VH-VL binders against GCN5-related N-acetyltransferase 10, chloroplastic (GNAT10). Designs and how they scored, part 3

Target 1, 215 residues: GCN5-related N-acetyltransferase 10, chloroplastic (GNAT10), of Arabidopsis thaliana (Mouse-ear cress) (q9c7g6)
Amino acid sequence: CASTESLTSLTQNNAAEIELKYLVSQHGWDVRRLNRDDEDEIRRVSLVQAEAFHIPLALFDDFFFMFFQAEVLSALLYKLKNSPPDRYACLVAEQTSETETLSSSSVVGVVDVTAQTESSVLRYFPGVEEYLYVSGLAVSKSQRRKKMASTLLKACDVLCYLWGFKLLALRAYEDDAAARNLYSNAGYSVVETDPLWTSTWIGRKRRVLMSKRFS

## First folded at step 2 (VH-VL)

Design g11 (framework fv_dargistotug)
Fold by ESMFold2-Fast, scan of step 2:
Structure g11 (fold): chain C 215 residues (1-215), chain A 125 residues (1-125), chain B 106 residues (1-106)
Amino acid sequence: as target 1 above (215 residues)
Amino acid sequence: QVQLVQSGSELKKPGASVKVSCKASGYTFTDYAMNWVRQAPGQGLEWMGWINTDTGNPTYAQGFTGRFVFSLDTSVSTAYLQISSLKAEDTAVYYCARETGYYDSSGYYHAFDIWGQGTLVTVSS
Amino acid sequence: DIQLTQSPSFLSASVGDRVTITCRASQDISSYLAWYQQKPGKAPKLLIYAASTLQSGVPSRFSGSGSGTEFTLTISSLQPEDFATYYCQQYDSYPTFGGGTKVEIK
């Protein structure tokens, strides 16, 4: 990860932690790790992801959305509690501020990064034993331009370098041209497309496996 | 019903100023960015810039710095375009347009899904 | 800034015809392109965004395709209400519009 090498010069102390508060600051966006001790921020993150990935239903949509949001929140809490800090991170994006204060209300974007060893991915990368999986990329309804998602993906590159991983992988729907273009512009390339039979089941769409390799 | 309603046509002399209004209804005003687009008579569309309706911060395209000012009155869900020191070449229909605002894993769509009806500003000597 | 060139600038067609309009960008804009319809004296109406995604409420006879620098808007079977001027718009950087394609009755 050549673009992240400059972030490793700080010593293990309070000053190093303060200096590494933001993984990336570009295009008016600051990206950092979720504050595990801020319950309001955890709830905000779950809302942003639930809103982005919820499929509206014609009847009782409010009820089903509440259920879906609760599921997203439960999964996030489980990951935060049960994952080592160098194997899972939830990253949040907030608007660049001159005061440099943390605010749960300013969180407008989120992405998850998880260490994985799935054979369905590793079979395409001989010599790689594990990879970082990028998922849950979501941007809240806001008036900010598209560079926030790109900045979140750049922060994933930084974690790849800091944690010593050589591979980032993600999946996008084949028919989501905007998402695929976002990932391609961030340096990801197509590895595999889901088999045709997965699209014959109601509610299933074909996905594309994409990857970004670092030496 | 989501709609944007603009103020009526204006006839001004060179050197005067004009203030066009754009009133939003049917949605939360501060959830979507407001854009301004100009169309001179018989010509195509030209993007002028946008304003963040939550913060009030404007961004102007290169050709629209100085004499053009975007502003808001959030208490009445209204955006404004003010043009000072009017010139003949400012004669155009001015549109306000809401940015689509939907965000998914791909980021933004900078498409304009709801438009005002347009305000004709005529500058004549 | 990014320039968009539309062709043709003028097109004569009959009801039922398949109409194709092309938009070419001066540089790669991925899929960050929208299409609009404008009728005389009216505001533009969004038809397509992200190059190929149909806006809700827009008839299925409209479709968009392309990526990178070449994009196409297609009307599979032209209807009387489709006689209008069509504009492409990129949003990879500061938004810019194509010069427009006027679709006239034959």
Scores: ipSAE 0.006, ipTM 0.494, lowest interface PAE 9.6, mean pLDDT 81

Design g12 (framework fv_dargistotug)
Fold by ESMFold2-Fast, scan of step 2:
Structure g12 (fold): chain C 215 residues (1-215), chain A 117 residues (1-117), chain B 106 residues (1-106)
Amino acid sequence: as target 1 above (215 residues)
Amino acid sequence: QVQLVQSGSELKKPGASVKVSCKASGYTFTDYAMNWVRQAPGQGLEWMGWINTDTGNPTYAQGFTGRFVFSLDTSVSTAYLQISSLKAEDTAVYYCARWGDYAFDIWGQGTLVTVSS
Amino acid sequence: DIQLTQSPSFLSASVGDRVTITCRASQDISSYLAWYQQKPGKAPKLLIYAASTLQSGVPSRFSGSGSGTEFTLTISSLQPEDFATYYCQQYDSYPTFGGGTKVEIK
């Protein structure tokens, strides 16, 4: 009766609390929103993304990397300051219940999710007024390869549902088979590719628009 | 210095053929696509097509198939435009232009081809 | 083919004037638009790419704006060396050029 209802309510409240704190907990990874009040976590995120997207230079690479990381940090701070909390999120991945004695930053994966209305995407989706754009997917190079990227993408699905959006979109290089396979396995489908002539010479790459729809 | 140098002006009779050259220097020839652009006297710019300098495969814009041939000699970093069965309406300045990332960043000086009796 | 319409086709301006040239695309080309300057008897020179990115070495008085189907090139304070014909060019598909805008003195 009353005592049974009390125990059921506590169980439900505990489950709801866990769900609200972590968007996804799978494959040994917990994904949540970046803590806006943690300056060290913000710096860690900028480092993870800078390391993933930096193109090494032959001369003065250490010097230029510092400027690139500062630029990534500045962009992140700008997005955090100027975006509504239900239209932009930086998602971070950390290891579930790590018991290692090493006291390093727990964040090892990152992805950005931004509400957008760009005509270059919406022209392919009649009747859709806005979508969530997935970008900046990065995994620390020092971590074991344990499905962290797929868990980050699953967290993007959860945000899409929670924020009431019907469309997720992203762009990937056409010749990046690993990235395209990752996105296809996560339920994304190719919509568009850059015209062949715009990126067909050595060192130049074509990109594809990929999308995932929800009813 | 990065530059494209084209062959000199040509005066041809209707029905003849012409071959315009475009020699690249100061960069790796096969790293960038080469494009051809036409400009008739007093008119605007018209894109003719491009050639992949690594593979040698040409792509022609509509209206430039058949009589127009793009080719390469990678040993001398040179692209060629050949026009067969010349007509009066082919009178124009022909430019070669390199596609650099987002635009035509390097242009040849142009070759005037005049077709008259 | 994607058609680009430039307006005006011709304008007279004085040194120090603010000049604005418009380019309209027949369909959405995102930001895949470049602007070129051509002086009489010479090849075109790249000024702006990706609709708003200034090419290295081009004076800051030149600026580009727009996305989708409407784009503008602005010269904030016209200089004597700026009298030329200006062309927009899209690269969302096979390249096409606008008809050109001739900027002449007075």
Scores: ipSAE 0.000, ipTM 0.438, lowest interface PAE 12.3, mean pLDDT 81

Design r02 (framework fv_rilvegostomig_arm2)
Fold by ESMFold2-Fast, scan of step 2:
Structure r02 (fold): chain C 215 residues (1-215), chain A 125 residues (1-125), chain B 110 residues (1-110)
Amino acid sequence: as target 1 above (215 residues)
Amino acid sequence: QVQLVESGGGVVQPGRSLRLSCAASGFTFSSYGMHWVRQAPGKGLEWVAVISYDGSNKYYADSVKGRFTISRDNSKNTLYLQMNSLRAEDTAVYYCAKDLGEYDILTGYEYFDYWGQGTTVTVSS
Amino acid sequence: QSVLTQPPSASGTPGQRVTISCSGSSSNIGSNTVNWYQQLPGTAPKLLIYSNNQRPSGVPDRFSGSQSGTSASLAISGLQSEDEADYFCAAWDDSLSGPVLGGGTQLTVL
């Protein structure tokens, strides 16, 4: 016995949510935003990223992996809690199925997108005040299937358009030819290479900055 | 949570040597650069030295270059600062600091607390 | 001497918005990100802001950072007595091949 206006409003809200469920469905992969209310999905995402970025050790590797995964999880939880919904997103990839169901166990790929204003990026793009930074791109080692990473990157393009940003930026290690070729094929162009001091200040290998611009 | 515990400070005479240690826990030590920063009594912070994640690159402040040596043992999660030819001007609280990591395409994570409680070095004649 | 320039002191009353400036050059703030540290009396410095405007877990949203050109600012809204501390800015300097820090700003909550 609800009013017709109340029922119409509820139906419209539900329809809009359904229409925005998947950002991209391509090459057998569906990409959507992480369900932040699903603790199992959050843990699954941290596992996928930890496995992709873990450096194995000869002894006690399981112990050190556990700590690394916990640290990845903590960073994810921090971003989910402290970022506005139109300035940060964790995107997940799952295999296309006939039933549209949110399932943490089916997540096999991840990428993060964060709004940033770093001058080291913006100095190459006069008139641009902010950009979306792509990071944490990872695919499950047990499911290293072709086209999943490119579909995740295409979802970043869609999000850039939906949020009204004109620039996507990311970094890859200078010596990682596979990653650099992936990003080049997705439309990214090299704009800068980290100077030698970057490995000293951050404690990481030198990277190349790559970008993709939209009108 | 990230924890850094400095040790090895004390009172030493000018011209002597001292070695500081920093025991790290709560993060993947081998993935991050590490810094030494000092604060003289009643003064601001002064950066001293940094070492890369694998120990291959080291940089020093001009005031300590040639006298101090930074090193690390990733198997023990420990950072060191070997201080030679100590001067009165080296009197300070020395802090161990973890480099701020970036969430990027290869690392996938960020750590947020990175200062220890400090260890006091007094160079007195 | 400090390479980055900060005002030596700042003050405000509870509930006010206070900003602390940090000025550098093209070789530091103009090319690299800025971090901010808070040092409460008798304690070690703690990371307050990183990558110009990002907050670590446990830092209230009252604290925010910004960077433009060769300068950066730390803003504290809804000032509280617990915010009374020394604040330092830091950035990597390309010409010196090392991080540089500001002289610190002593914030007094009146």
Scores: ipSAE 0.005, ipTM 0.375, lowest interface PAE 10.5, mean pLDDT 77

Design r04 (framework fv_rilvegostomig_arm2)
Fold by ESMFold2-Fast, scan of step 2:
Order: sequence, then C-alpha cells, then structure tokens
Structure r04 (fold): chain C 215 residues (1-215), chain A 123 residues (1-123), chain B 110 residues (1-110)
Amino acid sequence: as target 1 above (215 residues)
Amino acid sequence: QVQLVESGGGVVQPGRSLRLSCAASGFTFSSYGMHWVRQAPGKGLEWVAVISYDGSNKYYADSVKGRFTISRDNSKNTLYLQMNSLRAEDTAVYYCARDTWFGELLEDAFDIWGQGTTVTVSS
Amino acid sequence: QSVLTQPPSASGTPGQRVTISCSGSSSNIGSNTVNWYQQLPGTAPKLLIYSNNQRPSGVPDRFSGSQSGTSASLAISGLQSEDEADYFCAAWDDSLSGPVLGGGTQLTVL
C-alpha cells in the first residue's frame, strides 16, 4: 500500500522544487529563479532585458529591436543550457498576489548571477577564490521600480548564502548616479582600485567595481 | 546570418592614404562596438582601433595613433578605417571585428570577424 | 614581438589531448580574463574561448581553457584532423590600455 519511492528520488524532486522557490518577498515583489522549462517565461525575460538595454534608432527601430531581442534570447538559452545550476541563475521578479496563480506574463524584473574567478576582481579580495557576479539588472517601468530592483538584489544575497559564496560583485558606470545609489542602498561599496591597474575597455565609459561581503 | 565584409585594400606606396570599409549584416550594428585588427605576413594578430556603438568614443594603438581614423555610419551599417601616412610596417591583412557589447558584457572578446582585406605598402 | 608568449608550434595525433600555453604578466593575464582564437588555414580567426574558460555556442566541449596567475592554457581533448590551425591567446593589458595577443601556436595533427 505504501509508496516505494526511494530517498534519492525524493531528494531529486525536492531539488527541482527549490528552483521554483521564492528567495525573497518584499515591498510587494516576489523573486525566484527562472523556470527553465517554461518557454514563455524565457521569452518574457529576454523581452524585459532587451527593453532595458536597447538603443533606440530614428528609423525602423521596431525591426532592429526584434533582432536585438532575438540576440538576448539566444544568449539566455546558451547560459541556461551550458551552466551548472549552482554556478548560474537568472532571477525573476513578479508582483505579490495573495490569491492569484503566478504567471510568466507577470515577470517584470530580471537579474543574472554568475560564479566567476576573474583576476581583475579577486586581486582586491585576498583569500577569496571565487565570487558571484551580478549583471543584466533590468526592471520594467513603474513607480515602484527601485523597490523591485532592491528586492532582486536581496535575492542575490540569498543565493550567495545558499551557494556558499562570500562575495558579490558588480560593475556600474561611474557617471550613473542612479545605479550607484541603488547599489549603495543595497549594501554594495565601491572598491578602491589603483587607476594604473584598473581593467577597462577603451571606447566606452569608465566603470567602477562594487562589492558586498559576507562573513 | 551574422557577417562582416571588408573592402578597400590594395597596393599603395609609402606616405599615401587608403580607406577601408566593413559592411555589417545580420545583427543590430548600432548596438555594438567595432574593432579593426591586423595581421602582418607570417606574424600574429595586432589590435588597431575601436569605436563605440554610437561613435562618441574612439581609441587607437600607439603604432597608428595620429595616422589612422576609425569611423562608422550606423544608418548604412558600415565601419571605416582611414589610413594616412602609410608605412611599410602597416602591410597586413586588416579584419573588422565585433566587440561583445551585449549579453555578458564581455568587453575584451572579438566574437564576429570579417574575412579580411589585404593592404600592401611597398615602393 | 608579441606581448603574450606562446610556443610557436604544437603537435598531436588523433584522439590525444594537446595543451597550448600562454604566458603574460601581472598587467595582462594576471589582472584580466583570457580569450582564445582559432584560425584555420586561409580563413579569418574565430572566437574559441572567452572569459578564461567559457565556450561560445557551436564550440565543442572538447575545447577548454584555464588560467592561473600570469599564465593560461587551452586544452583540446580527442584531437581531430580539423583542429589543425593557428591558436592565439589574448587579454587586456592595463599598462598599455589595450588588448594584447600572443604570437600564435601552429597546431599540426599528425
């Protein structure tokens, strides 16, 4: 009469459920990992990120936007297919609903978290062998967009703890006061770098490295 | 499909000028930084210049600074390299290449390359 | 000639594992990620590895990269005849404020 399901099978089912667990719920926003089996959610995520990073053109902008969104989608699919589940996560934010079933169409914010070992970062943190890099932060326009972004960043903190990392790092343009203020409010601090040894790419605006450390 | 096609190479005498073009297709050209990279006969690759997605920032290798000018026309999906005061050491195959400006912000990789155009500076 | 140092040649037989080294300094490989490019005879270079160890879509998993200190290496497992090519490493150099590349390694499949 009793289920003969093995312990290993139960453990595997619980691990799959973890991918859909809410990491943070704050200020009316819920953040969880992207459901990689939901093609609609993957397409929605690519749209949110494409909208945030698209450079508008005077003519045929809709046409060029579609190509850009396809490029974003291809990059996301590649990361999901080729990254270990404890080395990469795409996090999605959706509005808290007490009675409604959650929907892929309700995804309004996205951030990527990737395990990295770049010397340009690790040189400033003796004793640290790897860190989680925060990138691709994109939030749909709303009066609560800063609260949504802060909840996404708090979810990155939770993943850092769950995956056993002690360092979160990100980069922001030095002239982007709004982004730098958002990250500072989330607990990130500018890393004081030696200008002679600062890694930078010629042809783009300068960026600052920001970090958040855990005991 | 994503592709870059260079043109404008040829044989030119020292001290003269030459203009290279690179036609882009299959991607949103205006969203990417673009590079010129060259390869002298029997030698390795040497980075030459970069231009930002909107054309506002340009940088050059010390060996070409003051002689070469990089530019772009986003309405025509075309990248240019104006080469003045050419020297024998500028003899190379010139490739245009796309910077990884989107996705993972990999700002030091050349993910799409053209087939190259040959520039020979000789008397 | 080149800022990054690679062996000028390497060789192997089909099915073997081959490694190609790349040596730099604290201002380049010691502070920045390494990319690898493959150039088949008579063709333009192709991006093979980026960010030390990541593969672009379409690159087989038998190609892998690693970085330690001021050095990096490219490993090719299960060597095939179509792998015969020139391989170049590249990294940003803080002191030169630009990307630098190795002299290239000509891989011969015997």
Scores: ipSAE 0.005, ipTM 0.446, lowest interface PAE 13.1, mean pLDDT 79

Design r08 (framework fv_rilvegostomig_arm2)
Fold by ESMFold2-Fast, scan of step 2:
Structure r08 (fold): chain C 215 residues (1-215), chain A 123 residues (1-123), chain B 110 residues (1-110)
Amino acid sequence: as target 1 above (215 residues)
Amino acid sequence: QVQLVESGGGVVQPGRSLRLSCAASGFTFSDYGMHWVRQAPGKGLEWVAVIWYDGSNKYYADSVKGRFTISRDNSKNTLYLQMNSLRAEDTAVYYCARDEYFSEKGYDYFDYWGQGTTVTVSS
Amino acid sequence: QSVLTQPPSASGTPGQRVTISCSGSSSNIGSNYVNWYQQLPGTAPKLLIYDNNQRPSGVPDRFSGSQSGTSASLAISGLQSEDEADYFCAAWDDSLSGYVLGGGTQLTVL
C-alpha cells in the first residue's frame, strides 16, 4: 500500500481524476480503475476473467465459452451502470511503460471489489456493518510470474482505505493451495471453511472464507 | 500420483544434437507449464527453459538461446528439449519439472521433479 | 556464476538452529517470491519452501523461510542428521525473463 500522505492526496481528487490515477505502481505493474467509457477495455476485462474461470467441456465447449463470456460481460456492464462509484470497482493491471498511452490491449490482470453486507460473512466480525468483497481475480496466462496478482490485491487494500472500509473478505477453494497461499502472503487469514455437506458427488467443492482487517 | 520420467540422454560429440523427452502422468498435463533444469557434475542447479501450458510462450536461459528448443505434445503428455550445437559445457543431468501456477498466483515454483537423464558431451 | 548468492557451505550439530542466506537484486528476490529446494546426495531436488515461507505437504514445520528486501533466508530448527543435503534458493528474474537459482549451500551435520 501507499503512505497515509499519498492516500490523502488521492482522496482530494474527483472521481474522473481518480479513474485515471494509478492506485498502485509496483513490480512493473500499474493498477487503476477500469475506464468504463472504453468498450474495448470492458471486452478485454471480460475475456481475461472468462478465460481464467471457464471450465472446458468436451462437447460444444466453444458454444459454452461464448455463453460464459457473454454472462461475464453482462454482469460487468450491470455493475458498472448500477453501482455507486465508492461501492464497486473493477481494477485493471497493465505493464508500466514510460512512453505508452493507455490502451485496452495492455490490460492483463483484473480484480473486482464490491461492498457487501452478507450475514454469512458479518457473523464472524461483531461490530462490522459492511465489508469489501474481493472476487474475479484473474491474470492472463502470458503474464504469470510478475507479482501482478499481489499488486492487484495491494490495490484492493488502497481502495479499502480510500472508501473507509475496515474489512476485506474473499473466498477460495479449499483445495486451491496456490490461491490460498497468494492470499495468505497478502495478509489474509482463514475465517471458516464450507460445511462438509456442501461438497457433492457432482464436483461441488468446499471453499474457505478469508479476511484482512484494515488497521 | 504425479510422475515425471526423463529419457533421451547419452554420450554425444561436440556439435551434435540430442532430443530429451519427459513423460508425464498422474495429472492433467495440459494445465501446467513445464521447465527444464540441469546440473553439471559436482555443480549447482541451472534453469534451462520453460514452456507455457498451451505451448504459446517459451523462455530460455541466455546460455542456450538459439541452440535449444523446448516443445510439448499435450495429446501425448510429453515435454521435449531439442538440443543442437552441443558444447562440453552442456554436460549435465537434465531434470524436467512441473510449474505450479494458477491465474490467481501469478508466479511459479517447481512442485515435482523427474529423476533426471544424463547428457555427456565429450570427445 | 550463479545469479543468487548463497554461502557454499554451512554446518551445525543435532538440535541446533541453522540459517542459510540467499542474496539477490530488485529484479529477482526484490520483486518475486523465493522458493527453496533440497537435494539429498544422489537424488533429484525436492521442493522444500515456496512463495517465501510456505511448506508443501510432508515438509516438517522445523523448516521455515523468510524474505526481506532483496534477501531471503532458510531456517532449520532442531537440526537432524537427515537434513544433510544441498539447499538451493530460486526466484523468477524480471530482467532476464527467466528463473534464477543460487549456487547451493552444502549443509553438514556434525
Scores: ipSAE 0.006, ipTM 0.478, lowest interface PAE 9.6, mean pLDDT 80

Design r09 (framework fv_rilvegostomig_arm2)
Fold by ESMFold2-Fast, scan of step 2:
Structure r09 (fold): chain C 215 residues (1-215), chain A 124 residues (1-124), chain B 110 residues (1-110)
Amino acid sequence: as target 1 above (215 residues)
Amino acid sequence: QVQLVESGGGVVQPGRSLRLSCAASGFTFSDYGMHWVRQAPGKGLEWVAVIWYDGSNKYYADSVKGRFTISRDNSKNTLYLQMNSLRAEDTAVYYCAREYTYDSSGYTYYFDYWGQGTTVTVSS
Amino acid sequence: QSVLTQPPSASGTPGQRVTISCSGSSSNIGSNYVNWYQQLPGTAPKLLIYDNNQRPSGVPDRFSGSQSGTSASLAISGLQSEDEADYFCAAWDDSLSGYVLGGGTQLTVL
């Protein structure tokens, strides 16, 4: 349920996708591919993801956060450099505006989509050779709280269609009911839950594998 | 065990003020948005106000805007509602409620836990 | 837009299926997820359904929710005497920047 105008342009052919500004425009949010030539935007994306996934520590948290952000940035740069443009995308969300120029500071949400062939996922889908893995879904704390994460997930659906993939997969923490409901409402279904003993490791929580299939 | 306990209700005359409190326990209070919802005797539920997890943003129902102030003290795990210029139509049981959401993106607004309520009666 | 519309009452007999409707607008149900709260006589409200169709732990599977366009519905299968309660639908309203609730439906088990 992305805007009809955006979908029409995107589904024309893959060359048109490269020239499009937005993949999805819904609920006051615009989602597009990250501009890999914009160093400030790359830094902004790494900050949004680092803030969302950082586990605070009691001592020297500033030092550990800086280290974690550097690792997030390094991973993002590696993916941008070494992934084909139709097998990896970093998607960014910003508030809808028709009167201003886009800027890296306006990015408030992000999600990664990566083509994968991991046996831990494919064992549940006989006949499927590859899938798109959704990860790094992160949003800045929004002053509006208006369905930004669901709009990012809808953009992942668009990429799945455009790239010819039949399966989207992701993992969420088992005890994170809100995240699991977000994914269920976006059309994802539970496939598997990590074994109970996984949660006994220090700093580790059990995850749920979820998937969304297209014919 | 998540618990929300309201206090501060009572009987007051029109034009006076009351301050309600909601004491939270059993969860990390500073991670959650909090709401006030009221119910007049024999009537339905009416949303009153919300305050975000860090106190940075607040919204009010039109019926109370300018008269009521929602606030919180994360160090004390306590939510407040300052009610000024009280009117007879403010007579209700006031509930505090915890908002559950994945993050600040606002993918949903619902109340997973409610307190038992505190009664406010505005009469001459 | 500020008010979600519910029937003021509904009734059924034990074992029957009953449905409670909720009607809104594009700024609330049409743009945001619908939640349902159950209020048993003399008690505080309790979350029954969230995000259109999800059940919290402890809510029987005979309760279900659905949403289409600007409307939502709560279905109760295998009606039991303990289901006699007031039911409220609710959603965020973008135009009001506030949470709105329906007037409530009083369900009587005959």
Scores: ipSAE 0.007, ipTM 0.487, lowest interface PAE 9.3, mean pLDDT 80

Design r12 (framework fv_rilvegostomig_arm2)
Fold by ESMFold2-Fast, scan of step 2:
Structure r12 (fold): chain C 215 residues (1-215), chain A 123 residues (1-123), chain B 110 residues (1-110)
Amino acid sequence: as target 1 above (215 residues)
Amino acid sequence: QVQLVESGGGVVQPGRSLRLSCAASGFTFSDYGMHWVRQAPGKGLEWVAVIWYDGSNKYYADSVKGRFTISRDNSKNTLYLQMNSLRAEDTAVYYCARETYDYVWGSYEFDYWGQGTTVTVSS
Amino acid sequence: QSVLTQPPSASGTPGQRVTISCSGSSSNIGSNYVNWYQQLPGTAPKLLIYDNNQRPSGVPDRFSGSQSGTSASLAISGLQSEDEADYFCAAWDDSLSGYVLGGGTQLTVL
């Protein structure tokens, strides 16, 4: 009926407004907040992150991948349900197209931004009470070598400004030259290197804390 | 050694068409986004268009939108600019430029430029 | 009209420090990294500075860049005669969905 039709129209208008609020549009990439009402997009995001962070096992890898993806999905759903809209965001990158309707399958890059107050970070920034932590930066394996990650990081800068935060922080492996170059070019500076025997063990990679400050 | 060599420029009357080519060598062409930038006599640089490494995305300056088409042939290591409905205002030296790239993430600047090819639109 | 605003000319003497300004808006310099290009007379442009303040290999440390708010600046310390050239700032513009450049600054070494 008319009532149902009116509710549908309002829902469509809200979705259109969300889609028109791209945080960054650059060189063929549009970055926006994840549409929490799109189950297919949520599943796509969990797949992109699971594929990027999965460590293959010699035996039964398909089984362990399915389990890992389910855990990634569960964590994402929990954060989307239980986080205030100005303290957590999952950002998605998709290709700009004038001729095609955007769909959840067009999502090819993801990054998470979470408000945090951990003393291990704040001890290096006197006068700062909280910061935004950048994590889960993932690019679909088939889409690597496009300028997507830099655009996702710029969207994090925009979000930092919009939410009134003065500090962005992240951790990167010290031997990941490509990632560290990306973060340095995006304005991040090394703060501290994790000791080999405390944060990472022999046979595992060390990480560095990197940060970007705003006035 | 990275090289970009433009060709196809010339003198053409208003309303006609011209196609520019940029031959790339010394690098894996299919890994890089490519741009066209022009410079009118005695004026500054004006960005014209970009095409992604795989041809999937294209953007144009408003002044050329609907008239110019950027394309590439990765099998021939060649970038193209098809210029239709040419106007006197399109008179310029046209440069081919390679967008920098760090394999995984990429950068947003032009690290190599061609020597340019001159397009003159006059009646 | 150029979207980014630069002074049309600048001058200095050898050894002097000169600064070239570039003014934009929130949709370009305020949201995106700034690049600088050097164009020597009769040649194609060359990348001088990228990502606001980074130098490509082969660019002397006399050249430096900075960005604050919607403005950027190129500084040349210890000015040399070979620095006589046109300098252009550039950035992506979100509202235009395109790359924009300044009108250029002609630097004369007196």
Scores: ipSAE 0.008, ipTM 0.446, lowest interface PAE 9.2, mean pLDDT 80

Design r14 (framework fv_rilvegostomig_arm2)
Fold by ESMFold2-Fast, scan of step 2:
Structure r14 (fold): chain C 215 residues (1-215), chain A 121 residues (1-121), chain B 110 residues (1-110)
Amino acid sequence: as target 1 above (215 residues)
Amino acid sequence: QVQLVESGGGVVQPGRSLRLSCAASGFTFSDYGMHWVRQAPGKGLEWVAVIWYDGSNKYYADSVKGRFTISRDNSKNTLYLQMNSLRAEDTAVYYCAKSPYDFWSDYFDYWGQGTTVTVSS
Amino acid sequence: QSVLTQPPSASGTPGQRVTISCSGSSSNIGSNYVNWYQQLPGTAPKLLIYDNNQRPSGVPDRFSGSQSGTSASLAISGLQSEDEADYFCAAWDDSLSGYVLGGGTQLTVL
């Protein structure tokens, strides 16, 4: 049957992709899955994300940064332990080289991809049962390249196809034109959503939902 | 199409203050990071400061930290450099420069013509 | 001194190939891309090369850039009299949390 043949082809493609070291190699950047057996790489990823999302405090900032990084590390370890390998991935970006040697110190960009079924997202996509959520996009402060972030987002597209999902979604702050432009250039579109009073009532920043669909 | 026009330069005495402005046109100012770069007479270029598209991140050269403040007014398409405690070593032509991106930027795709600051007694 | 090191001068004759070197460290060129600026006499600087080897629209293909380790170079082939200018390399420096530039190379077309 056509359906049986299609499933066999998809299984072969998934197996072949698993044997490939890199999901995407473009613009001088290679993107692959985090090596969950490499404790140094896990720590490096937590540092990159902590530095990108840390909000400095006026007093004892070094102390509080240490706690924030520990929380980021704990969250990463939890996701790695408790997620099926085809429903969560941490993707890392490193500079292109002709060697096959992996180094945790060469990781300079990170993004998380998680399978989700939240009703707050799915209500805007009739007929969709689940989606991949893109989050935690972070780049080492030494490597502020829009091309690296675009390559990380393209790797998310590859996983979406390989895992059989039809929808990628993410959230960006409404006033973050930089992030919104990056995502728009990667093929994401703003989703028309109803305003939420709880998100504005206490003076919190508004976020917009953005999505990318595949047939 | 892209134009950057600096103003506010002049002659000032050591220890005093001066504010430079850069009027931007021909692009969506609020979407891009902005820089100040200076050049002392007969010398090379020295990067001074950068400000992100939304004003949230700022970085300074060590030579100006604590004395200079970069800021922007996106409603007026204008970049500023507040220069305090001026020294003879701050004498230079000051250029306004645009990043091609907002937060992933590390080079300058357009430059203004510069405004001259002379610090002398 | 400048954080990035360039020769203070370079020279060539029309039609020749000239290279301008730029030396840095692991915290700048070793970790970040290099860009180059051209400053014609009496004018503001102009972007010549970005991200090690990319040319903006309008820059002739005789200009090219490269990077290896902690060093970068600008190559100008088929040198022309209008190429007489000052050339500056630049990169972000992780240890300084700021952009650094070379001292500049004054190119004279003989």
Scores: ipSAE 0.007, ipTM 0.454, lowest interface PAE 10.9, mean pLDDT 80

